# VH-VL binders against Coenzyme F420H(2) oxidase (fprA), part 10

Target 1, 148 residues: Coenzyme F420H(2) oxidase (fprA), of Methanobrevibacter arboriphilus (b1a7s3r263to410)
Amino acid sequence: VTIVYDTMHYSTQKMAHEIAEGIMAEGYDVEMFFLHEDERSEIVKSILDSKAIAIGAPTINDEPYPSIGDLMYYLKGLRFERTGIKRKAVTFGSMGGKGGTPASLGKDLGEYGFDVVDTCEVYYVPDEEENKACFKLGQKLVEEAKKI

## First folded at step 4 (VH-VL)

Design s54 (from a9 with light chain S30Y T31S T53K; framework fv_dargistotug)
Fold by ESMFold2-Fast, scan of step 4:
Structure s54 (fold): chain C 148 residues (1-148), chain A 120 residues (1-120), chain B 106 residues (1-106)
Amino acid sequence: as target 1 above (148 residues)
Amino acid sequence: QVQLVQSGSELKKPGASVKVSCKASGYTFTYYAMNWVRQAPGQGLEWMGWINTNTGNPTYAQGFTGRFVFSLDTSVSTAYLQISSLKAEDTAVYYCARSRYTYGYWFDSWGQGTLVTVSS
Amino acid sequence: DIQLTQSPSFLSASVGDRVTITCRASQGIYSYLAWYQQKPGKAPKLLIYGASKLQSGVPSRFSGSGSGTEFTLTISSLQPEDFATYYCQQLHSYPTFGGGTKVEIK
C-alpha cells in the first residue's frame, strides 16, 4: 500500500501516519511519501506496484493543495482504467473552513480508474476519535484491496 | 494507566520449555504491536521480534527462529513467548514492550521482566 | 541489520556534571532513534524519542540531538538517581540497540 500526502501544518501528516498504522495492524507493508520531499518518479513507481493507495491533502482557500493537483494530473495520464485491475483508494485531509478536498480528489481518482472506497476529512488537528477513524480507514482500505 | 504485567520467574532444566506471559491493560490491545526483548545477565538489550496483536502474525529477528514462538490471547489482552528445548544460553530476563505498528515508533511501555534461568 | 555503537561504554561522573553519551549508526536512520534508561534490576524507561523529543514525565536535564548517523544524549546536571545504563535504539528498520553506557556516580 502506498500513501502520498502533502501539508505544511502536519495535520494531514498525522492522519497519514494513523492510516499507515491501520494498514500495518492488518499485516501489510506501507510506503509513505511526503510530496514536498519525495521524488515524483518514486511515488509513481510505488503506486504502479500497489493494489491500494491513500492520497491526502489539506484544503486551502476552499481549493485543493497545488502539489497534489500536479500529481493527480500525472496519474490521469497513466490510464489505470485500462490495466484490468481496479486499484482501491481512499482520500483524506484537514480543513479550516468549507473543505471538500478529499471528496474532490476521490471523484477524480474514480474517473482515473480507481475504486474509491472512502474519504475522511478533519477540522484542523485530529482529536483522539478522529485518529481512530483514520486507523479504521487504513484497515478498510486493506480489507477492500484483498478483494482484488 | 497503561500497564504490562509479566508472569513470575522460572527455573528450568536444559531441554525443557517455558511460556512467559505479558498481560496488557489501560489501552486498546490491538492498536499496538507487542515486542519481545532479551537481556542476558550483565549484557545489553536484544530485540527478538514482535507480534501483530490484531492478526496474530509474528515477526522474528534473525537468531530467534525455530525455538521461539510468539502468540496471543486477545480475549484477555495477553501476549506469550514460548521457548522450547531450553539451553543454558537462554538464561536471561525477557521483557515485553508495546510499540505502534510503524517502525518509527518507540517502546513507550515495558513489562517488569521475567527472569528465566536454565541450569543443572 | 543496522548496528549502533555507543561511546563511552563506561563513564564515572560527579553530581552536577554534564554527561554526554554518543550513539553512531552504521547507516543513515534520519531521526528514528530513541534513548532508554535502565536502572539496576528494573525494566528500561523511555527518555527520548525521535532523536530529540523528551518523553512526558522525564526531567528536562535530559536532552537528545543529532540526525542521520551521529546522535548524542546529554544530561546537563547529573543527579544521584541518574545512576543507570543508557541505551540508544534505532527504529528505521528492524529495531536494534546500542551496547549501552553505564554511568557510575563517583
Scores: ipSAE 0.012, ipTM 0.615, lowest interface PAE 8.4, mean pLDDT 82

Design s55 (from a9 with light chain T31Y T53E H92K; framework fv_dargistotug)
Fold by ESMFold2-Fast, scan of step 4:
Structure s55 (fold): chain C 148 residues (1-148), chain A 120 residues (1-120), chain B 106 residues (1-106)
Amino acid sequence: as target 1 above (148 residues)
Amino acid sequence: QVQLVQSGSELKKPGASVKVSCKASGYTFTYYAMNWVRQAPGQGLEWMGWINTNTGNPTYAQGFTGRFVFSLDTSVSTAYLQISSLKAEDTAVYYCARSRYTYGYWFDSWGQGTLVTVSS
Amino acid sequence: DIQLTQSPSFLSASVGDRVTITCRASQGISYYLAWYQQKPGKAPKLLIYGASELQSGVPSRFSGSGSGTEFTLTISSLQPEDFATYYCQQLKSYPTFGGGTKVEIK
């Protein structure tokens, strides 16, 4: 399982780590990437070798964080809908005001050929219950991926 | 409040078996892995391995395969370490310690330790 | 298999002294290093995680620094309760501990 995220603040990173905890609690390894240009080809390679992905970003000016947008454009070009495998996906992110990035990313991933099983959005910093929700999101992602 | 409470000290003869328990409370048992750490008299800390408390799958460090078995009873939030065919070199304090599942998370809570003495 | 070399293995110090302990990793471990304090007959206590983050409830005189392969634990003004053995631990892969540093009264 591949997790890719970017963050201006700590919150989305904290969510990514809780999702990873849920994945590993189910007995599966996770490859986690903090998005930057140097690792784009490695991120894409990891996704191609994975049955499941989680993508996270905060919302800025009612739009996804720019680096995530760049990755999404790259993923669109790969035409995952043409493969025999319909990879599972979840999206996540934090917001300080008007949100919607996880839902927007999920819609795009669905159009790119992924089976988006859930999304998660948190106001600012996740509390204890929201951390548990992220953990369960990771568990749900791998349980769905096992069905592939 | 997080607590890990271990069973009492054991005095065994070579060739015997021992089973040490570690009972967890104050947190969701399956959200943390349980680690085992050994410390021989006057020596340093030695990581033995961990058990996934959600799946029950154990992972053993090099040197702790064979005679050492990690197991669980999730209904009572308890982890176990069993050592078979005890040898004098197994004399040590055995600690349980919790960690998160991903690499890089620290051992923030430890049991008080169980002294296992193997002598004739 | 990542090895940790701790130095010195032993040091003598007086109350009020600045104490520095070094931990060297056999390969790069980024910030995946923790420090523990162990008093005789007691379980280890987490002092520092992530190389430099102070655990809740630990006195501010303890600090950690470093990244990659060289790390240090510093006690800025040694107190009577600080006489103990200190261990570093890497957490980038399967955990390993340093050999320990015993801090004794001079």
Scores: ipSAE 0.241, ipTM 0.720, lowest interface PAE 4.2, mean pLDDT 82

Design s56 (from a9 with light chain Y32W L91A H92N Y94F; framework fv_dargistotug)
Fold by ESMFold2-Fast, scan of step 4:
Structure s56 (fold): chain C 148 residues (1-148), chain A 120 residues (1-120), chain B 106 residues (1-106)
Amino acid sequence: as target 1 above (148 residues)
Amino acid sequence: QVQLVQSGSELKKPGASVKVSCKASGYTFTYYAMNWVRQAPGQGLEWMGWINTNTGNPTYAQGFTGRFVFSLDTSVSTAYLQISSLKAEDTAVYYCARSRYTYGYWFDSWGQGTLVTVSS
Amino acid sequence: DIQLTQSPSFLSASVGDRVTITCRASQGISTWLAWYQQKPGKAPKLLIYGASTLQSGVPSRFSGSGSGTEFTLTISSLQPEDFATYYCQQANSFPTFGGGTKVEIK
């Protein structure tokens, strides 16, 4: 399973780690990529080799983070709808005001040929219950991916 | 509050076996891997391996395969370390420590340690 | 296995002193480095993870820095309760610990 995220603060990163914890608790490996540091070609290769992905980003000025937009454009070009398998996906992110990035990313991924099973968004930093939700989101992603 | 409570000290003869327990409370047991760390008298810390508390699958560091067995009883949130065919060099304090499952083994909670002494 | 070398193995310091402990990895480990404090007869306590992130509840006088192969733990103003043995630990692969640095009263 591939997790890709971007963040200006640690909140979306904390969500990414909790989702990864849920995936690994189910006995699966996770490749985690931080868009500010990791090469996009490596990220795309990881996604192509995965049955499931999680994509995360914060909402800035009511818009998705630009690096995520670049990644999404690349994913659109890969035409996953033609691969014969429908990869599972979840989206996540943090916000400080009006949100919507996880829902927007989920809609786009659905159009690109992914089966988006859930989304998760939190204000600023996740509390204990929101951390549990992220962990369960990772478990749910694996449970759904087993159906492929 | 998170607690890891280990069984009491053990004094064993060479060739015997010992089973150390580590009972977890204050958190969801399956959300964290359980690790075992050894510290011989006057020495530093040595990671022995971990067990996935959700799947029950153990992973052993080199040097801890064979005589060492990690197991669980999830119904009572307890992890176990069993050492067979005890040798003098097994004398050490054995710690259980929880970590998350991701790449980043950070041990944020530890048991109090169990002293295992092997002597004739 | 990735080997961690701590220096010094031992240091004497006074309350109020700035203390720096170094940890060097045998190969690059990015920021996958943690620091622990261990007092005699007790289990280790996590101070810092990810090379520089302070664990909740740990006093701000503790700080970590570094990436790649060179890492440092700094205590900006030693307090009486800080006299202990400190260990670094890498998480880039199967965990390994440094040899420890004993910080004692001068």
Scores: ipSAE 0.006, ipTM 0.575, lowest interface PAE 10.4, mean pLDDT 82

Design s57 (from a9 with light chain G50W T53S P95L; framework fv_dargistotug)
Fold by ESMFold2-Fast, scan of step 4:
Structure s57 (fold): chain C 148 residues (1-148), chain A 120 residues (1-120), chain B 106 residues (1-106)
Amino acid sequence: as target 1 above (148 residues)
Amino acid sequence: QVQLVQSGSELKKPGASVKVSCKASGYTFTYYAMNWVRQAPGQGLEWMGWINTNTGNPTYAQGFTGRFVFSLDTSVSTAYLQISSLKAEDTAVYYCARSRYTYGYWFDSWGQGTLVTVSS
Amino acid sequence: DIQLTQSPSFLSASVGDRVTITCRASQGISTYLAWYQQKPGKAPKLLIYWASSLQSGVPSRFSGSGSGTEFTLTISSLQPEDFATYYCQQLHSYLTFGGGTKVEIK
């Protein structure tokens, strides 16, 4: 399972780590990538080798974070709908106001050939219950991926 | 209030078996892995491995395969370490310690330790 | 397997001293390093995680830093309760502990 995220502060990063914990708790390995740090070629390779992905980004000025837009454009070009494998996906992110980035990313991933099983959005910083929701999101993602 | 409570000290003869328990309370048992750490008298800390408390799958560090078995009873939030065919060099304090599964491998809560003494 | 080497293995200090303990990894481990304090007869206590993050409840005189394969734990003004053995632990790949540094009263 591959997790890719970007974050300006650390709220989306905290969500990414909780999702990873849920995945590992189910006995699966996870590769986690931070868009500002990691090489795009490694991210893409990991996604191609995975049956499940999680993509996360915050909403900045009521707009999706720019680096995620770049990744999504690249993923569209890979034509996953032509591979014969319908990978599972979840999207997540933090927001300060209007939000909507995880839902928007989910819709796009669906169009790119992924089976989006859920999305999660948190206001500012995740509290204890929201961290548990992210953990369960990771568990749900791998439970769905087992059906591929 | 997170707490890990281990069973009492054991005095065993070479060739015997011992089973150490570690009972967890104050948190959701399956959200954290349980680790085992050994410390021989006057020596440093040695990580033995961990068990996934959700799946029950153990992972052993190199050097702790064979005679050492990690198990759990999720219904009572308890992890177990069993050592078979005890040898004098197994004399040590055995600790359980919780960690997260991936990014938080640090051990934020420890059991009090169980002294296992192997002597004839 | 990643080896951790602590230096010094033994240190004698006085109350009020600045104490620095070094942990060197055999290969790069990013910031995946933790520090523990152990007093005689007691279980270890977490001090620092992710090389520099102070655990809740730990006095601010403890600090950690790390770069590549070199990490340090610093106690800015040693107190009587700080006389203990300190261990580093790498969290990057396969969990291993350093050999420990015993801090004794001079």
Scores: ipSAE 0.051, ipTM 0.657, lowest interface PAE 6.0, mean pLDDT 81

Design s58 (from a9 with light chain G50D T53Y Y94T; framework fv_dargistotug)
Fold by ESMFold2-Fast, scan of step 4:
Structure s58 (fold): chain C 148 residues (1-148), chain A 120 residues (1-120), chain B 106 residues (1-106)
Amino acid sequence: as target 1 above (148 residues)
Amino acid sequence: QVQLVQSGSELKKPGASVKVSCKASGYTFTYYAMNWVRQAPGQGLEWMGWINTNTGNPTYAQGFTGRFVFSLDTSVSTAYLQISSLKAEDTAVYYCARSRYTYGYWFDSWGQGTLVTVSS
Amino acid sequence: DIQLTQSPSFLSASVGDRVTITCRASQGISTYLAWYQQKPGKAPKLLIYDASYLQSGVPSRFSGSGSGTEFTLTISSLQPEDFATYYCQQLHSTPTFGGGTKVEIK
């Protein structure tokens, strides 16, 4: 399973780590990529080899973080809807004001040929209950991916 | 408050079997892997492996396969270490310790240790 | 398997001394290193994680530094309760511990 995220204050990174913990608790390996640091070709290769993905970003200026937008545009171009394999996906992110990025990303991934299982958004930094929700999101992603 | 409470000391003869328990409380049991660490008298710490508390799948370090078995009773949040065909070289204090599932996470809570003595 | 070598293996010090313990990895482990304190007859206690972060409840006189292959645990102004054995641990791959450093009163 592939997790790709970007973050400004590390809140989305904390969510990504809890999702990864949920995936690993189910006995599966996870590849995690931070868009600011990791090479795009490696991210794309990981996604192509995965049956499940998680994409995360915070909301800034009422828009998704720019690096995530670039990745999404590339994923649209791959035309996964034509592959016959409907990969599972979840989206996640943090917000400091008006949110909506995980829901927006989920809608786009659905149009690009992914089966979006769920989305998760938290205000600023996840509290204990929200960390548990992220952990469960990772478990749910794996449970759905097993059906492919 | 997170606590890991282990069973009491054991004195065994070579060839016997022993089962050490580690009961967890104060957190969601399945959110953390349970690790086992051995310390022979006067020696350092040696990681034996871990068990996934959600799936029940154990992972053993080199040298701890065959005679060593990790298991769980999730209904009582307890992990077990069983050692069969005991040898004098198995004399040690055995610790359980929790960690998150990702390799980068530390052992932030430990059991008090169980002394297993193997002598004739 | 990644090997950790601690130096010194034994250290004699007085209360108030600055104590430095080194841990060297056989290959690069980034910052995936933790330090533990163990007193006789007791379980180890986490002091430092991710090479330099102080565990909650641990006195500020303990500090960690380093990355890659060379790591240091420092105790500024050693206190009576600090006489113990200290272990480093790498968490970059299958966990391994250093051989330990015993800090005894002079």
Scores: ipSAE 0.124, ipTM 0.723, lowest interface PAE 5.0, mean pLDDT 84

Design s59 (from a9 with light chain T31H G50K S93D; framework fv_dargistotug)
Fold by ESMFold2-Fast, scan of step 4:
Structure s59 (fold): chain C 148 residues (1-148), chain A 120 residues (1-120), chain B 106 residues (1-106)
Amino acid sequence: as target 1 above (148 residues)
Amino acid sequence: QVQLVQSGSELKKPGASVKVSCKASGYTFTYYAMNWVRQAPGQGLEWMGWINTNTGNPTYAQGFTGRFVFSLDTSVSTAYLQISSLKAEDTAVYYCARSRYTYGYWFDSWGQGTLVTVSS
Amino acid sequence: DIQLTQSPSFLSASVGDRVTITCRASQGISHYLAWYQQKPGKAPKLLIYKASTLQSGVPSRFSGSGSGTEFTLTISSLQPEDFATYYCQQLHDYPTFGGGTKVEIK
């Protein structure tokens, strides 16, 4: 399983961490990529080698974080709907004001050929219950991917 | 060449405060979190927490809340550790170390350490 | 907190010896483990990350293995400059370090 995220705020990284723990609790390894630092070719290779992905981004100025837009444009070009499998996906993110980025990304991934299982959004920093929701999101992603 | 250069040793009395600096060079400061690690005399390494260099948001390990404050001056690529109300048990070498925001990333570059001695 | 237990805490070995240090995690951490070397009076230096990947510039006599809860650092032929304390670190959760293993050259 591949997790890709970008963050200006620590909270999106913390959500990614909780999702990763949920995945590992089910006995699977996870690769995590930070869009600011990691090479796009490495991220794409990981996604192509995975049955499941999680994509995370904060909402800034009521818009998705810019680096995620670039990744999504690249993923659209790869035409995942032409592969032999329909990869499972979840989206997640934090917000400081108006939200909606995880839901928007989820709709786009669905159009790009992914089977989007769920989305998760938190206000600023996730609380204990929201952390548990992220953990369960990771478990749900793996359970759905096993069906491929 | 990546470098983290810390301020010099400090000798303080109980109840005083100290501010340790960690100046980064050779890389884009905001692309890496800055971690703080403490090592008391004759003891092992203890992670204190990290600060997000992009947002300035700190995360403290349990036991390092209250008297310990992580801060930044991004204009000079410098991270700071401030300890208030110093106690004898704060005597230690304090290290800064960078890590990427990628999950599970290791500490690939360290400052030389700052010895803080608290004695009366 | 995830606890890391290193063994042994101390060892003495001769130049040319094969040295093995173990690190056990209190819960599964996959491959999110790093090894550091700390020489007297100096900052720690990264040796190995992701349990088995050697950091650039580190001599090939150092190697790491393991996954889950059991990890090993091996020095295949101990050199005088390897006098140091070695620490494992888990990065699966908020970082924690093992207690350290002090290696003395006879």
Scores: ipSAE 0.000, ipTM 0.518, lowest interface PAE 14.4, mean pLDDT 81

Design s6 (from a9 with heavy chain T30R, light chain P95W; framework fv_dargistotug)
Fold by ESMFold2-Fast, scan of step 4:
Structure s6 (fold): chain C 148 residues (1-148), chain A 120 residues (1-120), chain B 106 residues (1-106)
Amino acid sequence: as target 1 above (148 residues)
Amino acid sequence: QVQLVQSGSELKKPGASVKVSCKASGYTFRYYAMNWVRQAPGQGLEWMGWINTNTGNPTYAQGFTGRFVFSLDTSVSTAYLQISSLKAEDTAVYYCARSRYTYGYWFDSWGQGTLVTVSS
Amino acid sequence: DIQLTQSPSFLSASVGDRVTITCRASQGISTYLAWYQQKPGKAPKLLIYGASTLQSGVPSRFSGSGSGTEFTLTISSLQPEDFATYYCQQLHSYWTFGGGTKVEIK
């Protein structure tokens, strides 16, 4: 399972780590990439080798995150709908006001050939209950991926 | 408050078996893995392995396969370490310690330790 | 299997001294390193995680630094209650410990 995220204030990173915890609690390995620092070719390779992915990005006012857009564009070009395997996906992110990024990413991934099983968005920094929700999101992703 | 409470000291003869318990409280048991750490008299800490408290699957460090068995009783939030065919070299304090499931996490809570002495 | 080498294995210092303990990893572990304090007859206590983040409740005289293969634990002004053995732990692949450094106050 592959987790890719970008973040400004570490809130989305905390969510990514809790999702990874849920995945590993189910006995599966996870590769995690911080899009701002990791090589795009490594990320794409990991996604191609995975049955399940989690993609995260914050919604921060009108600040753009071109790195997420670039990744999504490459995922579209890979034509996953033609591979015969419908990979499972979840999307996640934090927001400080407007929100909507996880839902938007999920819609796009669905169009690119992924089976998006859930999305999760938190306001600012996840509290203990929201961390548990992210943990459960990771477990749900793996549970759905086992059906492939 | 998070607590890990271990069973009392054991004195055993070579060839016997022992089962050490570690009872967890103050948190959701399945959200953390349980680790076992050995410390022989006058020696350092040695990681023995961990058990996934959600699936029950153990992972053993090199040198701790065969005679060592990690198990759980999730109904009472308790982890167990069983050592069979005890040898004098097994004399040590055995600790349980919790961690998250990913490798980047540390051991934030420890049991008080259980002294197992193997002598004739 | 990642090996951790601590130096020195033993040191004796006076109250008020600056004490430095080093931990060397056999391969790069980024900042995935923790430090523990163990007093005689007690379980280890977490001091520092992520190589440099001080655990809540730990006195500010303790600090950690380093990344990759070389790490340092510093006690800026040694106190009597700091008599203990200190262990580094790598968190990069499994959870292995260094050999420990015993700190004795003169």
Scores: ipSAE 0.310, ipTM 0.757, lowest interface PAE 3.6, mean pLDDT 85

Design s60 (from a9 with heavy chain W50Y, light chain P95W; framework fv_dargistotug)
Fold by ESMFold2-Fast, scan of step 4:
Structure s60 (fold): chain C 148 residues (1-148), chain A 120 residues (1-120), chain B 106 residues (1-106)
Amino acid sequence: as target 1 above (148 residues)
Amino acid sequence: QVQLVQSGSELKKPGASVKVSCKASGYTFTYYAMNWVRQAPGQGLEWMGYINTNTGNPTYAQGFTGRFVFSLDTSVSTAYLQISSLKAEDTAVYYCARSRYTYGYWFDSWGQGTLVTVSS
Amino acid sequence: DIQLTQSPSFLSASVGDRVTITCRASQGISTYLAWYQQKPGKAPKLLIYGASTLQSGVPSRFSGSGSGTEFTLTISSLQPEDFATYYCQQLHSYWTFGGGTKVEIK
């Protein structure tokens, strides 16, 4: 399982780590990538080798972070719908205002050939219950990926 | 509020079996791995392995396969260490300690330890 | 597997002394290292994680530094309650411990 995220204030990073905990609690390995630091070629290779992905981004000016937009455009070009198997996906992110980025990304991933199983969004910094929701999201992603 | 409470000391003869318990409270049991650590008298800390508290799958460190078995009873938030065919060199304090599942995380809570003495 | 070597294995010191303990990893572990204090008859107590982050409630005289393969635990002014055995632990691949450093009164 591949997790890719971007963040400005660490809230989305905290969500990514809780999702990773849920995945590993189910006995599966996870590769995690931070878009500010990691090479796109390594991220794409990991996604191609994975049955499941999690993509995270905060909402900026009611739109996703620019780096996530760039990744999404690239994923659209890979035509995953042609493979005959739908990879599972979840989206997540933090917001300070209206939000909606995880839902928007989920819709796009669905159109790009992924089976989006859920989304998760928190206001500013996740509290204890929201951290548990992220953990469960990771478990759900793996449970769904086993069906592939 | 997180607590790990272990069973009391055991005195056993060579060839016997022992089962040490570690009861967790104050957190969601299945969200953390449970580790076992051995310390022989006058010796250092030795990581024995961990059990995934959600799946029940154990991972043993090199040297702790065979006679050592990690198990769970999730209904009472308790992890167990069983040692079969006890030998004198198994005499040690056995600790349980919790960690998160991903690498990079530390042991933030420890049980008080269970002394197992193997003597004829 | 990753081996951790602590030095010295034994150290004699006086109250007020600056104590330095080194932990060397057989391969790069980034900052995935923790330090524990153990007093006789007691469970180990977490002092530092992530090589340099103090656990809540640990006195500021304790500090950790290092990255990659060489790490140091420093006690800036040794107190009577600091006489104990100290262990490093790598967190990069599973959770293995160094051999320990016993800090005794001179």
Scores: ipSAE 0.224, ipTM 0.735, lowest interface PAE 4.3, mean pLDDT 83

Design s61 (framework fv_ponezumab)
Fold by ESMFold2-Fast, scan of step 4:
Structure s61 (fold): chain C 148 residues (1-148), chain A 120 residues (1-120), chain B 112 residues (1-112)
Amino acid sequence: as target 1 above (148 residues)
Amino acid sequence: QVQLVQSGAEVKKPGASVKVSCKASGYTFTYYAINWVRQAPGQGLEWMGWINTNTGNPKYAPRLQDRVTMTRDTSTSTVYMELSSLRSEDTAVYYCARSRYTYGYWFDSWGQGTTVTVSS
Amino acid sequence: DVVMTQSPLSLPVTLGQPASISCKSSQSLVYSDGNTYLNWFQQRPGQSPRRLIYKVSNRDSGVPDRFSGSGSGTDFTLKISRVEAEDVGVYYCMQGTHWPYTFGQGTRLEIK
């Protein structure tokens, strides 16, 4: 399972960690990439080798980070709908004002050939229940991926 | 709480390679990146690169990319930095430093430093 | 590469007096997200660097209130309102906006 995110909000990183813990609790390996710093080729290779992905980004000025847009454009070009397997996906992120980035990313991933099983958005810092929801999101992602 | 402990001083001949280690404790190793920063005697700081400790994928400063290699061992929570084709100007104190996978939060904890001397 | 220029390079200060360090970048440090990724580090004699300030003006936990950061674009300042003996050391600014990351030359703060 591949987790890719970009953020200047610690809350999105915390969400990624909780999702990773949920995945690992199910006995699966997780590869986690910080989009701004990691090489795109390594991220793409991880995604191609995975049955499931989680993509995270916060909403900044009502738009996703430029780096996430670049990744999404590249994923569109890979034509996952032509591979014969439908990889599972979830999207997540935090917001301080107007949100919508996880839902927008999920819509795009669906068009690129992924089966988007859920999305999650948190206002500022996740509370204890929201942390548990992220953990469960990771477990749900793995459960859905087992169906492939 | 958080601690980064580096290997001891090294003395090398020009043309040799050196491998410095950085052992992390007090936090979940794979949830933070490790950077390497060096400081020549009496001079400033130079960023060398970082490694994603979860995936093992590195990213190097362009000036050093042909000579530096960064790896990690998750079983021992240790990061390694190897610098090849050593020159006298590589004489420096080498530091490892932790960063969050959150833009803007670089180098929040540092190792004690490892002195590497290249002479002859 | 972005060049970070600090001034002064040597700063002798009397105990209890204020100190101010300038940092100028060769390019704007405003990232496309509107944030400015300028950090300040302190290195005491014989010790590893320690981060004092991140994103221009945010103090790290444990950093005394007498330290403050300010600035925008290409011009940044680190101020110490009342210098104490333990503040002796070299101070570095660092930019994370442009790849590769770069540091200033350092400013050595000394008690005169």
Scores: ipSAE 0.047, ipTM 0.702, lowest interface PAE 7.4, mean pLDDT 83

